# Ledger of designs, part 20: VHH binders against DNA replication and repair protein RecF (recF)

Target 1, 363 residues: DNA replication and repair protein RecF (recF), of Pseudoalteromonas atlantica (q15zz5)
Amino acid sequence: MKLDSVQIRNLRNLQHVTFKPSHGVNFILGINGSGKSSILEAIHYLGFGRSFRTSKHKNVIQNEQESFTVFCECLEDSTTQRLGLSRSINDTVSVSINGIKGNKVSDLVSLLPVQIFTPQSSDILLGAPKLRRKYIDWCLFHVEHSFLTCSNAYSRLLKHNNALCRKQQVGYANPQRVYWTDLLAQYGSELTEFRNAMMTRLIPLITSNLAQFLPEFCVEISYYRGWEKGLELNEALTKSADRDYKNGYISVGPHKADVRFKISGKPAQEVLSRGQLRMLVAALQLATTQCLMSYTQKTCIFLLDDVGAELDAAKREVFIDRLLESNTQLFVTAIEEHQLEFIDKYQNKKMFHVEHGQVREES
Short names: E, the ipSAE of ESMFold2; O, the ipSAE of OpenDDE; V2, 0.75 times the mean of E and O plus 0.25 times the DockQ between their complexes.

## First folded at step 7 (VHH; framework vhh_podentamig1)

Design c11e (from c11 with S55R Y112S; at its last look DockQ between E and O 0.65; V2 from the best seeds 0.00; counts 0 for: pae E 8.2 > 2, unsure alone 62.4 < 65, grease 26 > 24.2)
Fold by OpenDDE, look of step 7:
Structure c11e (fold): chain B 363 residues (1-363), chain A 123 residues (1-123)
Amino acid sequence: as target 1 above (363 residues)
Amino acid sequence: EVQLVESGGGLVQPGRSLTLSCAASGFTFSEYDYGWYRQAPGKQRELVAAIYGGRTLYADSVKGRFTISRDNAKNSIYLQMNSLRPEDTALYYCAAELYWDFSGYTPYDEDSWGQGTQVTVSS
């Protein structure tokens, strides 16, 4: 889906903002603190139900307000969808789909694939494996309809099994333990199958993207599923049972999965510069966008926050071009206009200026 | 404030049925998964039944006898317990767990629990 109109109320310094983005690329200019990132944050809420800047919704609500609201009209298959999300100071959420309330956030976000590239995006490579799992899971969420159900089930079962481990009163050979472990293994295996399939799809795309983004390097991409090769998950769980019960947590399974990037046998993050890592991340996110398009025919909304700080001009242009080729709707923030010197080449574009929480479309 | 209030417990004879209810308030009901736990005297709390990501799960000991359900309109979770046995005697708890997301800013596992409702199965 592509955004036709966006309305933001009481989100940080954005009291009441309304704008109609281009279905192509939207450039958002403003000085630091103007609210340009808040605009992206608003869109991010539609795509994720949460901010990319904070885990505390209260901090996103404008001062002295009880809630913020983000609303959009989207076009899908010649049909207009009306989507809205509100967060309250009491941490409640309200989702509206075509005027109907009571939907899950996941129902909303399933309708709006959103990705964001920020200065922190390099954490996908530099941070914990969880971030790389999230990378895969984002794509799975939007591509595989049964993924969410499986993932949630596994997550809850994992929590339960961890609790069993901590109690240490239930030996690993206890029939009840075996029962719950078997269930964990079943859902874990299913989850892993989803991830394997997705990685099989993504790796060629990533590799292709890297040929352009980082041609000087050969990046080896591998997926670690979270347990020993050659074993079924149940076998792995059994094998690690004594240790897990001793330690108080399940140490094997898809919750320990990781995506590994290597160059000449070394972790990519040890070889690549900061700028090069950013390009690798760009390649990754482009790949998921491409995958989404290929398998669902859905369009992705892509948010580029402070692109001038993250990529040089040439790389920015290449990234934007490639995203647009994937039929994405882009929102690109920048501090200065000179950071966007190449914008004239785009025919389907809009320019917005943000000042003191106000958004003005450049005519 | 997140609140879960269990009800429906009581003393019943073996083979009888009970329906437990859990009323949720103070949070967005639809954003959570739910489960029933029980704790018998001298035993650890154990999962009895749950609705995880739209799937229902049951402990092996209650399969075929217990049924978990939810009513979003009433912000309530239910546990239909049939063919009750003495070993089902326990304090039953309702639990709410935040639904999975992929935002990267997932809050810490904030499980919410009720005070429990006592189920006693005795002849």
Scores: ipSAE 0.348, ipTM 0.730, lowest interface PAE 2.0, mean pLDDT 90
Fold by ESMFold2, look of step 7:
Structure c11e (fold): chain B 363 residues (1-363), chain A 123 residues (1-123)
Amino acid sequence: as target 1 above (363 residues)
Amino acid sequence: EVQLVESGGGLVQPGRSLTLSCAASGFTFSEYDYGWYRQAPGKQRELVAAIYGGRTLYADSVKGRFTISRDNAKNSIYLQMNSLRPEDTALYYCAAELYWDFSGYTPYDEDSWGQGTQVTVSS
């Protein structure tokens, strides 16, 4: 769904901000430190329940305040919804959906698919495999209704099985360990089936987008499910059991999955420049946006933080054009208007200026 | 502060039933998943049952006899224990944990535990 209005209270330097975005593209201009990224952070909270800048929610609350709130009104298929999220200094969360409190964060974030592109987005390629698993799992969460419950069950079983490994590491075998390992394999296989199906959908889209963003490279994309080819997960768990008990953790399964990008047999991150890595990330995020639109018809909200530093002018324009074609409401931050010289072509747009935590719409 | 209080334990004959309750306070109840654990004297604590976002998991030794449930309106978790056996004798604990590992965030792995309630099955 698309945001009709946004209200932000006590979030960083944003004491009380209200604005009504365009359903198309929204340009947010301001110098560093003005509050422009904090506006994106507020919208990100509606789509993730957390900040993209810090894991510590109390650091997001304005100094000397007890909490922050983000509220929006939005439209999906001719229905208007009123959504709100508040986080307090004691780290509690309050979610309101159409005036009704007591909702889960997952209920809120399922209504608002949000993606973000920041200067740090290259971490998806440079960082640990968990970041690449989160990339695919975001798409699964919004596309596959039963994914979240399967993923949560697997995570609890993994925690339990890791605890059993640590006990056996010191000589305390649990007589029920085979039962718990079989359950882990059952849910791990189900989780892997979700991810395999999603990767089958995403790889062609990523490849097509790379032809536009990195035409000079042939990027080989593969999915490692987290254990060796040709084995069922239960077989792999049995094969690794002695090692897992010695090390104190389960070493095979979908929690070890990865997405791999190679150019001429080398990891792409060893070949590509930082600017080229950003183009690969853009291709990845466009692919999930395209997948969401194709399979659910849901509106994606897309946040582009500091686009002037991340993409050259031609690539910015192409990326924005492709996102808008994919049923996306777009929020773009930049320092100065000249970084966005192409914006005059967009009819459905709004410009906002941010100064000292205050927002005004350009007339 | 998160608090979990177990109740409903006691002495019971083999083949009979008990219902354990766990009252939760000091947090947003719906954000957590819950489990029941037990520990017999001289043995390690073991998972008995868990409830996660509409799914339930059971230890093999209790499957078909025990049922876990939750009541969001009462902020409570229950364990219905039918056909009790002497080997079910243990101190039973309720636990809560949070998982938000779908949008790029790590799950909260810190568990909260209650004080336990004793179940003794003896003729």
Scores: ipSAE 0.012, ipTM 0.418, lowest interface PAE 8.2, mean pLDDT 83
ESMFold2 (binder alone), look of step 7: mean pLDDT 78; pTM 0.785

Design c11f (from c11 with F27S T28I Y112H; at its last look DockQ between E and O 0.03; V2 from the best seeds 0.00; counts 0 for: pae E 8.8 > 2, unsure alone 59.5 < 65, grease 26.6 > 24.2, SAP .708 > .668, placed apart)
Fold by ESMFold2, look of step 7:
Structure c11f (fold): chain B 363 residues (1-363), chain A 123 residues (1-123)
Amino acid sequence: as target 1 above (363 residues)
Amino acid sequence: EVQLVESGGGLVQPGRSLTLSCAASGSIFSEYDYGWYRQAPGKQRELVAAIYGGSTLYADSVKGRFTISRDNAKNSIYLQMNSLRPEDTALYYCAAELYWDFSGYTPYDEDHWGQGTQVTVSS
């Protein structure tokens, strides 16, 4: 789906904002503090149920208000869909789909694939493996209908098995523990199969994109599944049982998986400059957009925060061009219009100016 | 819900050492991975060090000088900071991230942050 209309209420400095974006590319201009990133944050809430700037929903609610809301109208198969999300100070979430309330957040976010590129996106490479697992899992969530159920089951089983490891009065050979550990292995193996298949799809796309963004480097991409080669997961869990019960947590499985990027045998993040790391991230995110288009009919909404600070001018244009080729609706923030000198070539575009939490479409 | 309380910050001279502590409570400590982040005035937060399972990560600017550690018996995470420099001046936060990859109804999960402890490196 592509957004036809967006309405934002009481989100940071955005008291009441309504605008009608282009289905192509939308440029949002304003100084720091004007509200341009808050507009992206609102759209991000529709696609993730959470902020990209904070984990605390109450900090996103405008001062003196009890909640914020984001509504949109979007087009799917020639019909208009009406979608909304509200978060309140008491941690209540409300999701509306075509006037029907009581929906799960997952129902909403599955309809609106959203991706974001921010100054913090380099955390995919510089941060913990969890971020790289989330990168794979975003694709799986939108491409593979049974992924969410499998992932949720594994997470619940992992939590339960970790709790059993901490109950040292009950030995690891106890039939109840064996039962729960066998289920963990079953769902962990299925989760790993999903991730292996997705990596097989993503690696060629990432490699192709890197030839354009980082032609001077040969980046070796590998996937570590989270346990020793040559063992089934149940065998690995049995082998680690003594250690796991001593330490109080399950130490092997897909929750320990990682994606590794190397240049000449060294971690890429130790070789690449900050600007080059941003190019690698751009290649990764373009690959997920391409994967979504190739394996589904879903349209991606892509948010580019502070594009002038994150990409050089030539690479910005190439990145935007490649995203638009995958039928992506883009929202791009910038401080100054000259950072977007290439925009005249785009036929399907709109310009918005943001000042003091108010949005004005340029005529 | 996990609650994080940082301590051990202060004013130190360049070249000296300081140890930060983070006490975790209100949830199962072992279910989370942990990291230290820092934020200088007017800048975005940046990762300093992270510990997850049996592995550690360090920002390039602190490699060889800082050491992160985890004590499961005390539900605590530590950051040993040696050879401190003026550029290490920042508000240091402890963060807890979910140990499991993904739960619930969205592709992402929420992180938990402490209020931070100030480290100032000045002559």
Scores: ipSAE 0.013, ipTM 0.310, lowest interface PAE 8.8, mean pLDDT 82
Fold by OpenDDE, look of step 7:
Structure c11f (fold): chain B 363 residues (1-363), chain A 123 residues (1-123)
Amino acid sequence: as target 1 above (363 residues)
Amino acid sequence: EVQLVESGGGLVQPGRSLTLSCAASGSIFSEYDYGWYRQAPGKQRELVAAIYGGSTLYADSVKGRFTISRDNAKNSIYLQMNSLRPEDTALYYCAAELYWDFSGYTPYDEDHWGQGTQVTVSS
């Protein structure tokens, strides 16, 4: 779906903002602190149910206000969807879908594929494996309908099994342990199959993107599923049982999965500069966008925050072009106009100026 | 995020019963798994009971004595504690855990905790 209209109320310095974005690329220009990122944050809430800037919703609510609200009208297949999310200072959340309240955040999120490229996006490469799992899972969530159920089941079972491990009184041969482990293995295997399939789809796309974004490097991409090769998950769980019970947690399974990037046998993050890492991340996110488009025909909303700081001019242009080729709706923030010198080539674009929390569309 | 408020704690004699309540607000109740934890003085916080995937889990020390339950209509979790013992004395916490997150924003999952309710079992 593409956003036709966006309304923001009481979100940081955005007291009341309404704008109609282009279905192509939207450039948001403003000085630091003007509210550019807040606009993206508002959209991010629609796509994720949370901010990309903070885990504390209360900090996103405008000062002295009780709540913020983000509302949008979206168009998909000639149907208008009305989506809204509100967060309160009391940490309450309200989701509205087509006028119906009481929906789950996940229901809202499922409707709007959103991605964001920020300075922190490099953490996908620099941070913990969990972030790379999330990278895959985002795509799975939007592409595979049964993914969420499987993932949630595994998560719950994992928690349960971890708790069992902590009891230390339940031996491996205990029927209850066996039962729960088997279930964990079942859902874990299924989850892993989803991820394997997704990675099979993504790797060629990533590689293709990297040929353009980082042609000077050959990046090897591999997927570690979270347990030893050649073993079924059940076998792996059995093998690690003593250790897991000793440690109090399950040490093998898809919750330990990782995506590895190597260049000449070395971790990519050790070889690549910051700028180059950003391009790698760009390639990754583009790939998921491409995958989404290819398999679901859904449009992705893509947020580029402070693109001028993250990518040089040539790279910005290439990234934007490639995203647009995947029928994304883009929101690109920048501080200065010169950072967007190439914008004239885009026919389907809008320019917005943000000043003191006000948004003005450039005529 | 979800706010959790525990209640029902107090001072009781051994063998007596208490029912703890945890009221959740601020988020969709069904999007979280819930559990009860306790922390005794000088000890680490430990899981007492939880509901995961529709199943209940109990610490061995409380199995058969405590019962965790959930009321979706009231957005509440309960811990029925029977046959209380002095060793059950602790600050009891309600926890809520979101079981889905793919935002990539944080490298860790956040658990939501209440302020706790004190349970003291003493003669």
Scores: ipSAE 0.041, ipTM 0.528, lowest interface PAE 3.6, mean pLDDT 89
ESMFold2 (binder alone), look of step 7: mean pLDDT 77; pTM 0.775

## First folded at step 9 (VHH; framework vhh_podentamig1)

Design m1 (from c11c with A50V; at its last look DockQ between E and O 0.05; V2 from the best seeds 0.00; counts 0 for: pae O 5.5 > 2, unsure alone 64.5 < 65, grease 25.2 > 24.2, SAP .736 > .668, placed apart)
Fold by ESMFold2, look of step 9:
Structure m1 (fold): chain B 363 residues (1-363), chain A 123 residues (1-123)
Amino acid sequence: as target 1 above (363 residues)
Amino acid sequence: EVQLVESGGGLVQPGRSLTLSCAASGFTFSEYDYSWYRQAPGKQRELVAVIYGGSTLYADSVKGRFTISRDNAKNSIYLQMNSLRPEDTALYYCAAELYWDFSGYTPYDEDHWGQGTQVTVSS
């Protein structure tokens, strides 16, 4: 679904903002501190249920307010959907879908696939494996209808099995230990099957995008499932059991999985410059956008925060062009107009100016 | 305030049934997974059942005899306990537990626990 209108209340310096974005590309211009990233944060909240800027929801609520609200109207097959999210200072979240409250955040975010590219997006490559697992899992969530149930079951079982390891560490043996570990293995194997299938879909797309974004490199992409090759997960869990009991946690399984990027046998992050790492990230995010379109016909909303700092002019244009080819609704922030020199080529576009938490559409 | 209130416990004969209920308030009911735990005298609290995303998981000792369910409209969780055994005697706790979301982060800071309801299975 594409956003037809957005209404933001009491989010950072945005007291009451309403605007009607283009279904194509939307350029948001303003100085630092004006509120342009807060507009992206509002849209991000609709697609993730949380901020990309902070884990502390109180920092997102405007000073002296008890909550913020983001509301949008979206078009899906000629039908308008009305979606809203509110988060209060006491951390209560409220989701409204077409006037019906009490929905799960997951119900809302499944309707609005959102991706974001920021100066921190290189953390997918430079950071912990958890970020690369999130990359795969975001795509799975939107493409595979049974993924969320499997992932939640595994997470719950992992929490419980870790607690059993900690009890064993202090001498308490649970007589149902094998039962709980076998359930963990069952759901872990299913989760791994989902991820293997998704990587099989993504690798050709990533490789194709890299031919355009980083033609000078041959990036080898591999998926580490989280345990020793040649073993079933239940065998790996049995093999690690004594170590896990001593350490108080499960050390093998899909929660230890990773996606690895190598150039000539070395981790790509040790070879690529900062600008080249950003192009690898762009290739990854374009791949999930392409995957979403090809397998679900869902429209992705893509947020490019501070595009001038992340990409040179030619790379910005290529990335935006490829996103628009994938039926993406795009929101791009920039500080100064010269960082957007390429915008005259786009027919389906809108320009918004942000100053002191107010948004004005350029006519 | 966040609150989970269990009820429905009592003294029952072996082979009989009980239904426990847990009323939740003060937080977004639909965003948590719910579970029942039990603690027998002198033992550690153990997981009995969990309900998540329309699916359920059970401890081996209760599988086939106990059923967890939820009613989002009433913000309530239930544990139907059939074919009760003396070994089921325990203080039963309802919990609203953090879960891993699709992004690898939980949107909430902590689990919530009830005070418990006593179930005693005795001849």
Scores: ipSAE 0.273, ipTM 0.717, lowest interface PAE 4.3, mean pLDDT 85
Fold by OpenDDE, look of step 9:
Structure m1 (fold): chain B 363 residues (1-363), chain A 123 residues (1-123)
Amino acid sequence: as target 1 above (363 residues)
Amino acid sequence: EVQLVESGGGLVQPGRSLTLSCAASGFTFSEYDYSWYRQAPGKQRELVAVIYGGSTLYADSVKGRFTISRDNAKNSIYLQMNSLRPEDTALYYCAAELYWDFSGYTPYDEDHWGQGTQVTVSS
């Protein structure tokens, strides 16, 4: 779905904002502190139920207000969807879908694939393996309907099995332990199959994107599933059982999975410059967008925050072009107009100016 | 920014007490369970204590000597260590483990670890 209208209330410096974005590319121009990122943050809430800037919802609520609200009308197949999310200072969330309240955040999120490219996006490469798992899982969430159920089951079982590891009285040979471990292995294997399939889809797309974004490098992409090659997950869990019970946690499984990027046998993050790493991340996120479109025909909302700071001019243009080719609805923030010198070539575009928490469409 | 910052470590003599603190920031404190881990040189990281819900668990090696507690108002976890032994010498880590929310999906929910605080027990 694409956003047809957006309303924001009491979100940071945005007291009451309403705008109608283009279904193509939307440029948001404003000085630092004007509220550009807050607009993206509002859209991000619709796609994730959370902010990309903070984990504390209370910090997103405008001062002296009890809650913020983000509302949108979306168009899909000539049908208008009305979606809303509110967060309260007491950390309660309310989701509204077509006027019906009480929906789960996951229900809302499932309707609006959103991605964001920020200065912190390089953390996918530089940070913990979990970030790379989340990269895969985002795509799975939107592409595979049964993924969430499987993932949640595994997470629950993992938590329980970890708890069993912490209880020394249970022992690894206890029938109850065996039962729960078998279930963990079952769902873990299924989860891994999802990820394997997704990686099989993503790797060619990533590689293709990198041919344009980083042609000077050959990037090797590999998936580590989280346990020893040649073993079934049950076998791996059995093999590590003594250690896991000693340490108090399950040390093997899809929760330990990782995606590895190498250049000439070295980790990519050790070879690439900061700018080059950003291009690699861009290639990754473009790939998931492409995958989403290819397999579901869904459109992705893509948010580019402070694009002038993230990529050089040539790379900005290429990235935006490629995203638009994947039928994305694009929101791009910038501080200065010269950062967007190439915008005239886009026919389906809107320009918005943000000043003092107000949004004005340029006519 | 998500942070777990351990403090309170140091050099102590056997039999003495020490209290470790872990200050959490950048995430919703109440949505996580908390644990203390430790890693001695040349050894694997091991669970020391965990607090979840209204319950606590301890490693056998520290049971009766260590107490884990939490202060929600201060977003902090504590480990009271009594009757310290040389074998308690390790780098102590605070961990925040996500209390799984089955109602939704978020790419930002993750386990968090501190950098650790060194505890050395020596005569």
Scores: ipSAE 0.018, ipTM 0.423, lowest interface PAE 5.5, mean pLDDT 90
ESMFold2 (binder alone), look of step 9: mean pLDDT 80; pTM 0.802

